# Ledger of designs, part 7: VH-VL binders against Mucin-19 (Muc19)

Target 1, 175 residues: Mucin-19 (Muc19), of Mus musculus (Mouse) (q6pze0r851to1025)
Amino acid sequence: STCHVYGEGHFRTFDGESYSFDGLCQYTFLEDYCGQENGTFRILIESVPCCENGLTCSRKVIVTFQDQNIILQDGKVTAVQTAESTDCRERSANLYSIHTVGLYLIVKLLNGIILIWDKYTKVSVILDPSWQNKVCGLCGNNNGDLKDDFTTRHSSVAAGALEFANSWKTSQECS

## First folded at step 18 (VH-VL)

Design b5 (from t1 with heavy chain S105K)
Fold by ESMFold2, look of step 18:
Structure b5 (fold): chain C 175 residues (1-175), chain A 121 residues (1-121), chain B 113 residues (1-113)
Amino acid sequence: as target 1 above (175 residues)
Amino acid sequence: EVQLVQSGAEVKKPGESLKISCKGSGYSFTDYWIGWVRQMPGKGLEWMGIIYPGDSDTRYSPSFQGQVTISADKSISTAYLQWSSLKASDTAMYYCARQEWYDSKEAFDIWGQGTLVTVSS
Amino acid sequence: DIVMTQSPDSLAVSLGERATINCKSSQSILYSDNNKNYLAWYQQKPGQPPKLLIYWASTRESGVPDRFSGSGSGTDFTLTISSLQAEDVAVYYCQQYYSTPFTFGQGTKVEIK
């Protein structure tokens, strides 16, 4: 299934819920932690304004996958290892691939997650079917049920998109 | 019915400005790219550039960068191709065409009827 | 830029016979991660806009007759009309959408012999 965000925060969840949220902080787009310590990845997003009136001209994406920190920003990608590894294999070749094809920069993770970025504001994530019911964040929970897509970080169902989306803010220092 | 309807033919003089339009209907306008293609009289097809109306992401062919402006107004489902100062060499047929987002066809599946632009003194 | 070269420039074929149009890209347009060739074929009849026939090199667009087929991979591609009909008289273009600027072949004019 597919989740996306574009423009000034126009979201569509994996289960098809559409909502608007134009927050200027960093938010969890998608993760598999979901209130547990044993997650394997996070995808974080930030809106980048083109002027002080809050209009979005770009989007920064941060992917944490195992010991890698992959940053999509300013039309470019940077991969930074967050910890040392004893893995003898070529790490980039085994864990993810990054290619520009068509109009897109595409990050494919070994775990069956594909991230599509137009190098501007639109970010899409496509999940392999094995991820059904295993994710959370601004993209919802991918369980095929629209009524609980506004599940907050603390496992409550929010009354509206604003409360839901703000619960996924990652830093208390942003106001 | 999915359609792209372009504005009518234009006859202009060199140095004049022009803005031609391409209105999409029957589909979610902000979910598709709109590209512009030039065809000079008796010639083949040239890709000029493309816009994603959902966020105004705009790309130009190097051959057309700085010579035209591609824009969109998503509130009325309309894309535009604009010249600030026309040249006689801009005489051509101009098509708009839509392109799907990743993980679909991604080719130009629907074309407008074309806008003939004639620039003569 | 990826250059798309078609052959022949023009082709005369008898009604009911096979027409074959070749298209070659200056570099591979196969994306190995999704196994797709980023090639399309378009038909343009006189006084009409182009019409999509084939995408992903070999996938026929909805409503396109079965006599049209696409084949090839990497750099070498073919459009085949298995039994030419009178309404197939047109100019045919290949196009890559692998990388910008997207580019078209120069066109192949198909006529009845």
Scores: ipSAE 0.707, ipTM 0.879, lowest interface PAE 1.1, mean pLDDT 88
Fold by OpenDDE, look of step 18:
Structure b5 (fold): chain C 175 residues (1-175), chain A 121 residues (1-121), chain B 113 residues (1-113)
Amino acid sequence: as target 1 above (175 residues)
Amino acid sequence: EVQLVQSGAEVKKPGESLKISCKGSGYSFTDYWIGWVRQMPGKGLEWMGIIYPGDSDTRYSPSFQGQVTISADKSISTAYLQWSSLKASDTAMYYCARQEWYDSKEAFDIWGQGTLVTVSS
Amino acid sequence: DIVMTQSPDSLAVSLGERATINCKSSQSILYSDNNKNYLAWYQQKPGQPPKLLIYWASTRESGVPDRFSGSGSGTDFTLTISSLQAEDVAVYYCQQYYSTPFTFGQGTKVEIK
C-alpha cells in the first residue's frame, strides 16, 4: 500500500481516499503510536511556501525511528541522533539506508517502511501488508476501509478533510 | 489513447523568442513527468530537462540550465519549452516524452511527434 | 554525469540474422534495494520519434516483438535482435535514468546488409 502527498496538499491515503489540505503547520503524516505511548516510528511533514502567495515550494519531512531523526529539507537529507544513544555512526547504518535514484531520494527503514521524496513537494510512503491497521495519521489507518480513513488523532472519524487534517497537527497552537 | 501532441514546426531568426508546447491526452497529466529531449540535425538524443505538471517541479540538465525554460499548465494538460533569445545552434528537433512515477516504468514510454525548430538569418 | 557509450556506431546485418548492440555506463546504474537497472532502449526510425523498446534493462515494452531482448546489469548492457527484420532498420539508443541528467548513448545505426 502506498500513501502520497504532493503539490499544495493533495493526499491519497493507503486505502485510496483522496483529499486536499494545505495547512501551514507540522502534521503527522504517518506513525504507529496512534494515541499509545508505545510506538516505533513517526513521519512528520511541513509545507514550505515559495512566496507569499501560498504556493508550496517544498515539503519538509522529519522521520523519527528509534534513536534517529532523519530530516528531509531543501533537497537534502540530514540525520540527527537523539540523546538516547551515544554511538551514532554504527547504529544509524543499520537502522536505515538512503539512496538517490532517478528523481527521488529514498529512505528505507529497518522496519521495512520506504519513504520516497522527490526533494520537492512529493512524498510517498510504501508499507508492506504487515502494517495493515497498525498506522495512523494523514495517510489514514491502512485497514482497507475508505469509510474510516479520516480517523482523527482522537480515534474519531472526522466529517471532512479539514477536521481530519487539523487533528493531526503536532501542536494545537499552530493555526 | 494516450498521446503527446506537440506544436507545429517553427522557423525563426536569431534573437527571437519562442515557446513550443506539448499537450497530453488519454491519461492523468498531473501524475507523470514530462521530459524534453533535443535532437540536432543528424545527431543523437539529448536530455534537456523534466517537469512534473502536478506541482511544476522542474529539473534541468546542466547543459541546458539557463538556456531554456520548461513550464507546464496542468489546467490544459500542456507542457512548454521556451527560449528568450534563439540562436542558430538551437536548430533541432525537440521531443517531449512522458515518464512515470517511481518504481513504475520510469522510462520515456510515450513520445510526442516532435517539433522542428529552425533558426536562421 | 553518467556517460553512456554504445558500440558499434553502425551495424549492418543480413535479414534474419542476429543484431547485437552494446551499451556501457560510466558507473553502475543498478539500484541495490530493488535490484533494477535504470536502463532503457529506444528505437528511432527515420522521420519518427523514438520508441521505447526495453525498460529496466530487460523488460519489453508492451507491443514490442519478442525478437527484441535486453540483458546486462551494472555497467554493461546489450540489446539483441534475434532475427533482424526489414522494419528494424533504425537508430537505437540506450538511456540511463539512474541519475540526472538522464543521458543517452550516442546511438547505433542498424542497417540491412
Scores: ipSAE 0.849, ipTM 0.933, lowest interface PAE 0.6, mean pLDDT 94

## First folded at step 19 (VH-VL; from a3 with heavy chain D103P)

Design m3
Fold by OpenDDE, fold request of step 23:
Structure m3 (fold): chain C 175 residues (1-175), chain A 121 residues (1-121), chain B 113 residues (1-113)
Amino acid sequence: as target 1 above (175 residues)
Amino acid sequence: EVQLVQSGAEVKKPGESLKISCKGSGYSFTDYWIGWVRQMPGKGLEWMGIIYPGDSDTRYSPSFQGQVTISADKSISTAYLQWSSLKASDTAMYYCARQEWYPSREAFDIWGQGTLVTVSS
Amino acid sequence: DIVMTQSPDSLAVSLGERATINCKSSQSILYSDNNKNYLAWYQQKPGQPPKLLIYWASTRESGVPDRFSGSGSGTDFTLTISSLQAEDVAVYYCQQYYSTPFTFGQGTKVEIK
């Protein structure tokens, strides 16, 4: 299953729900924490407006996976180790791979998650079937039920896209 | 039916400006990239560049960077290729073509009929 | 840039005979993570736009006759027409879409002997 965001905040969830939202905060695009402490990964997104017209020009993506922080911005990828890591290069090679193929930068995590970034506004995540009903965020919960795709951070179902998306802000103080 | 329809043949003089169009129909225009390919008379295909109409992200071949401008208007499902000042060497057939997103097919699966541009004094 | 080189430049084959076109990339266009070769073959008949025949080096586009097949991996690729038909007279191009610019081969003209 695949989740997409592109352009000025057009989303397609894993279960096929389409909605539009383009806030200027940081949002949880996809994670497996879902209110628990024993999550293993988190993907955050931020829209970067064009200086000239205010339209979304790019999306910054931050991937946290184990002791790795992978940042996609300005058409490039950077990796930051946590303080717990001692052998950065060797460990990174085992936890994820990065390739540029065609128009895209592709990050594949050890857990099988594939992140695809066109270095601009389009971000996609591909999950294998093992991730059914194990994720949450702006991409939905990937449980095969389109009716509950707007499940908020608080485990309620939002009435609309705005309420749903705002619930996934990493900071509720951001507006 | 899915198709790309290009604007008609152009006859121009050196120094003139030109903008040709490629209109998509039968599919969601913002679900695909649109590429431009040049074919000079009796020659092969040359990849010029590509644009995503959804956000106007444009990538050029180094050989065509600064020589042409690729743009799009998603509201009317149209991509454009334009010159500010034509040269005789710009005489060629120009094709637009559709390209799917990764990880789907990224080859050019649908092509326009081509626009013949003739530049002569 | 990845340079695509086809061979031969022209090929004359009798009707019903096998036509073989080679395409070589200056560097590997195999993506290791999905094990796919980012290589396409196009057919261009006189006065017509190119038509997609093969993508991912060996997958035939829908509607393309079975006599067309693509093979190869890494840097060496082949388009085969198992039994040349009269309607197959055209120029054939390979293209890589592994990295920009998405370069084409110089083309191979296939004619009837």
Scores: ipSAE 0.887, ipTM 0.949, lowest interface PAE 0.5, mean pLDDT 95
Fold by OpenDDE, look of step 20:
Structure m3 (fold): chain C 175 residues (1-175), chain A 121 residues (1-121), chain B 113 residues (1-113)
Amino acid sequence: as target 1 above (175 residues)
Amino acid sequence: EVQLVQSGAEVKKPGESLKISCKGSGYSFTDYWIGWVRQMPGKGLEWMGIIYPGDSDTRYSPSFQGQVTISADKSISTAYLQWSSLKASDTAMYYCARQEWYPSREAFDIWGQGTLVTVSS
Amino acid sequence: DIVMTQSPDSLAVSLGERATINCKSSQSILYSDNNKNYLAWYQQKPGQPPKLLIYWASTRESGVPDRFSGSGSGTDFTLTISSLQAEDVAVYYCQQYYSTPFTFGQGTKVEIK
């Protein structure tokens, strides 16, 4: 299953639902916490608008996995474990690997999750079947049911894309 | 039928501007990259650059950076290659070609028929 | 930039005989995570655009005859035509798409002996 976001916030969930949303806050793109405390990973996204026209010029991605924070920004990848940030373009501590292939920067996590970033606005996440119905966020819940893809952070089903996406803000103070 | 159709042959003089087109049909235009390839007379293929029509993300070969402009209009499924000031050395056949997203094959699977550009005094 | 070098520049082969074209990349174009080589082969007949034959070094494009095969890994690749046919007269190009710019080989002209 694959989830996509690109351009001015065009999304395609794992279950195949398409919607558009392009807020200026930080949002949970994908995680396995889903209201619990025992989550193992979290992928956050932020749209970076162009100064000239206000269109999205890039999409920043923050991956939290184990004790690692991987930041995709400005066409580069940086990783922070505890206090220091390092530029990572290769395998690191067997927790993840990073490669640039063609037009994309690819991050493969030990848990099998593959993150694909074109260093611009396109972000994709590939999940193996073992992640079925174990995730939540803007990518949906990956349960094979399109009807409940708009499951909010509060475990309710939103009526529309805006309500759905806003529920996944990392901070409610952001508007 | 999936195809890319390019604009017709051009005969220009040095210093003139030019914009040629590549129109996709038979598929979702915004789901694929469109690359441009130059082939000078009797020579090989040269990768010029590539654009994603979905968000107009454009990448250039260093050799062509600043020499041409690649753009797209997704509303009419068309990609463009343009020059602000042609040189005689720009005389060549220009091809557009389709490329899939990762993790697909990412090779150029569909090609336009080519646009011959002749620049001479 | 990754430089792609083909050999030979030209090749004359009798009908029904094997044609072999080599392509070398200046650096490895093997992606370790998926174990795929980002190498494509194209066929260009006179007056026509290039046509995709092989991608990922060894996978035939749909509709391509079985006599065409690609092999190799890392930096050395080969396109083989097991039994050359009259319609196979063309210039063949390898291309890497492992790193931008996506460079082509200089081409190999295949003719009938």
Scores: ipSAE 0.875, ipTM 0.944, lowest interface PAE 0.5, mean pLDDT 94
Fold by ESMFold2, look of step 19:
Structure m3 (fold): chain C 175 residues (1-175), chain A 121 residues (1-121), chain B 113 residues (1-113)
Amino acid sequence: as target 1 above (175 residues)
Amino acid sequence: EVQLVQSGAEVKKPGESLKISCKGSGYSFTDYWIGWVRQMPGKGLEWMGIIYPGDSDTRYSPSFQGQVTISADKSISTAYLQWSSLKASDTAMYYCARQEWYPSREAFDIWGQGTLVTVSS
Amino acid sequence: DIVMTQSPDSLAVSLGERATINCKSSQSILYSDNNKNYLAWYQQKPGQPPKLLIYWASTRESGVPDRFSGSGSGTDFTLTISSLQAEDVAVYYCQQYYSTPFTFGQGTKVEIK
């Protein structure tokens, strides 16, 4: 299953719901926490304007996976580990791979998640089938039911995209 | 059903401008890349560049960077290849072709019929 | 840039016989994470646009006859036409789409002998 965003915030969820949301804060694109603390990853996105007029000219992506913090920004990738990742040199190389192939920068996580970025505005995520009904965020919940794809961070179903998407903002102080 | 239809043949003089078009139909135009390929008379194929009409992400072969402009108007499902000042060496057949987003085929699966551009005195 | 070199430049094959076209890339075009070779083969008949035959080195495009097959990996690739038909007279191009600029081989002209 695939979710994507491009341009001025044109989303398509895993279950096929299309909506537009042109927010300039940081939002949860996809995570498996979903209101609990036992999650294993988060993918956050930010629209990057090219000037003060708010036109989107790039997108920043932050992936938190186990001890890894992978940042896609300005056509580049930076990966940083926590201090607990000091024991074996091969452990970080086995958790993910990052390659430029074709037109894309591709991050493949060991957990069956593939992140595809064109180094511009489009980000897509492909989920291994094992993630059915285990995720939430701007990409929806991947449960095959369009009626609850607008499920907010607080487990209510929003009537429209604006309420839904703003609930996935990571800092309520951003406006 | 899925097709790319290009604008007709052009006969031009050196120094003139030109904009040729490639209109997509039968598919979601903003979900596919549109590439441009040159074929000079009697020669092989050359990749010129590519655009993603959904967000106008545009890439050029170094050989064509600064020589042409690739653009798209997604409201009419049309991609463009443009010269500000043609040279005789621009005489060629120009194809547009579409390419799927990762991880499908990713090769050029549908091609336009071609636009012959002739630049001579 | 990845250079794609085809051989031979031309060949003549009797009707019903095998035609073999080779394509070599200047570096590997295998993406190890999906185990796919980013190589395509196109057929261009006289006066027509190119047509996709094979992608990912060995996957036949829908509607392409069984006599066309692709093989190879890494840097060395082959297009085989197992039983040449009259309508297969064309120029055949390999193309890498592993990294930009995407590049084509110089083409191989196939004729009936």
Scores: ipSAE 0.767, ipTM 0.894, lowest interface PAE 0.9, mean pLDDT 89
Fold by ESMFold2, fold request of step 23:
Order: sequence, then C-alpha cells, then structure tokens
Structure m3 (fold): chain C 175 residues (1-175), chain A 121 residues (1-121), chain B 113 residues (1-113)
Amino acid sequence: as target 1 above (175 residues)
Amino acid sequence: EVQLVQSGAEVKKPGESLKISCKGSGYSFTDYWIGWVRQMPGKGLEWMGIIYPGDSDTRYSPSFQGQVTISADKSISTAYLQWSSLKASDTAMYYCARQEWYPSREAFDIWGQGTLVTVSS
Amino acid sequence: DIVMTQSPDSLAVSLGERATINCKSSQSILYSDNNKNYLAWYQQKPGQPPKLLIYWASTRESGVPDRFSGSGSGTDFTLTISSLQAEDVAVYYCQQYYSTPFTFGQGTKVEIK
C-alpha cells in the first residue's frame, strides 16, 4: 500500500483517503508506536518554506529506525548513529539502503518500508502487507477501512482533516 | 482516453518569444511527471527536462538549463515549454511525454503528437 | 552523463526475418534494490511521435505485439523483433532513465531488405 504527501500538504492515506493540510510544524507521517513505548520506527515530516510567502519548497523527513536517525533535507541524506567504523557500512547495508535513482532518493528499510523522496516536496511510503493494522499517523492506520482514517493520536475519530492532522503534531507548543 | 495534446506548429523569427503547450486529459494530471524531448531535423531524441505538475518540481538537462523554461498550470492540466528569445538552432520538433511516479513503469508511456517550431530569418 | 550507444545505425531485414538491435550504456543502469534495469525502448515511425515498446529492459508495454522482446542487464541490452512485419519499419531508440540527464541512444533505422 502507498501513502504520499506533496505540495502544500496534499495527502493520500494508505487506505485511499485524500485530504489537504498545510501545517508548518513537525508531524508524525507514520509510526508503529501508536500510543505505546514498544515501537520500532517513526517517520516525521516538516514543510520547508522557501519564499517570504511561506509556500512549501521542500520537505524535511526524519526517519528513526533502531539506532539510526536518517534525515532527508536540502536534497541530501544524513545518517547519524552510535558508531562510524567500517563495520558501520556493513551494518548500514543490513539495516537500510539509500540510493539516488531516476528522479528519486529512495530509502529502503530492512523492515519492509520503502521511502521515496523527489528531493523536493513529494514524499511517498510503500508498506508491505505485514504492516496491516500496525501503523498510525498522517498516513492513516492501513486497515482497509476509510471510516476511521481520521483516527487521532488519542484514538478518536476526528470530524475533519484539520483536527486529525493537528493531533499528530509532535510538539503542541509549535504554532 | 489518456491523451497529451500539444499546441500547433509555429513559424518564428530569431529573437521572438514562444510558449508551446501540452494538455493532459483522461488521467490525474498532478500524479504524473511531464517531460520535454527535442528532435532536431534528421536527428535523434534529446531529453530537455521534466516537471511534476503536482508541486512544480522542475529538472533540466544541463544542455538546456537557462535556455528554456518548463512550467505547468495544474488548474487546466497543461504543461508549457517557453523561450524568451528564439535562435535559428531552436528549429526542431518538440514532444511532451508522461512519466509515472515510482514504482510503476517510470518510462515515458504516453507522448504528445509533437509541435514543430521553425525559426528562420 | 550516461552515454547510450546503439548498434547498428541502420539495419535492413527481410520481411518475416529476425531483427536485432543492441544498446550499451557507459555505466550500469541496474538498481540493485529492486533488481530492475532502467532501460526503455521506443519505436518512432515516420511523421509520428515515439511509442513505448519495452520498459525495465524486458517488460513489454500493453498492446505491443509479442514479436517485440527486450533482454540484457547492467550495460548490455538487446531489442529483438522475431518476425519483422512491414509496419515495423521505424527508427528504434533505447533510453536510460537511471540517472539525470536521461539520455537516448542515437537510434537504429530498421528497413525492409
């Protein structure tokens, strides 16, 4: 299944719900924590303005996966981890791969998640079937039911996209 | 019916401006890339650049960077190729073509009929 | 830039016989993570736009006759027309879409002998 965002916050969830949300904070795109402490990954997104008008010109993506913190920003990717040895390269190859191919920067995680970024505003994520009912965030819950795609961080179903999306803000102090 | 329909042939003089169009129909215009390909008389195909109309992400071949402008108006499902000052060497056939987002075909699956541009004194 | 070199530049083949066109890239265009070669083949008949025949080196586009097939990997690729028909008279182009700028081969003109 595929979730994406592009432009000024035009989303499509894994279950096919389309909505627009032009937030300027950091938000959970998807994660497997979902209110628990035992998750294994998070993907966070931020819209990056490029002009005085505040229009979106890029997107910052932060992937937390095991002991890795992979940051996609400014057309580049940076990975920060505990060790930097030659073993790190082999360990990195076992945990994820990063390639620029075609028009995209593609991050493939060992856990079956593929992140595709055009190095501009569009980010998409492809999940294998093992992630059914195991994720949450702006991409929805991947359960095949559009009725609950606007499930908030607190497990309630929001009436609209604004309430839903703002519940996934990572810091309530951001404005 | 999925189509790319380009504007008609143009006969111009050096120094004139020109904007040619490529209108997509029968599909979600903002979900696909639109590329431009030049074919000079009697020669092969040259990739000029590409745009994602959904967010205006635009890439140019180094050979065409600064020589043309690629743009799109998603409200009317139309992409554009524009010159501010034409040269005789711009005489060519210009094609637009559609490209899918990863991981589908990712090749140019649908082509416009072409726009012949003739630039002469 | 990845240079795409086709051979031959022109090819004359008897009706009903096999036509073979080669394409070489200056570097590998295989993406190891999805195991796909980022190579396409296009057919361009006189006065017409190019038409997609093959993508990912060997996958036939819908509606393309079975006599067209693509093969190869890495840097060496082949388009084969198993039984040439009169309607197959065209110029054929390979194209890599692995790395920008995307580049085409110079073309191979196929004619009836």
Scores: ipSAE 0.763, ipTM 0.890, lowest interface PAE 1.0, mean pLDDT 89

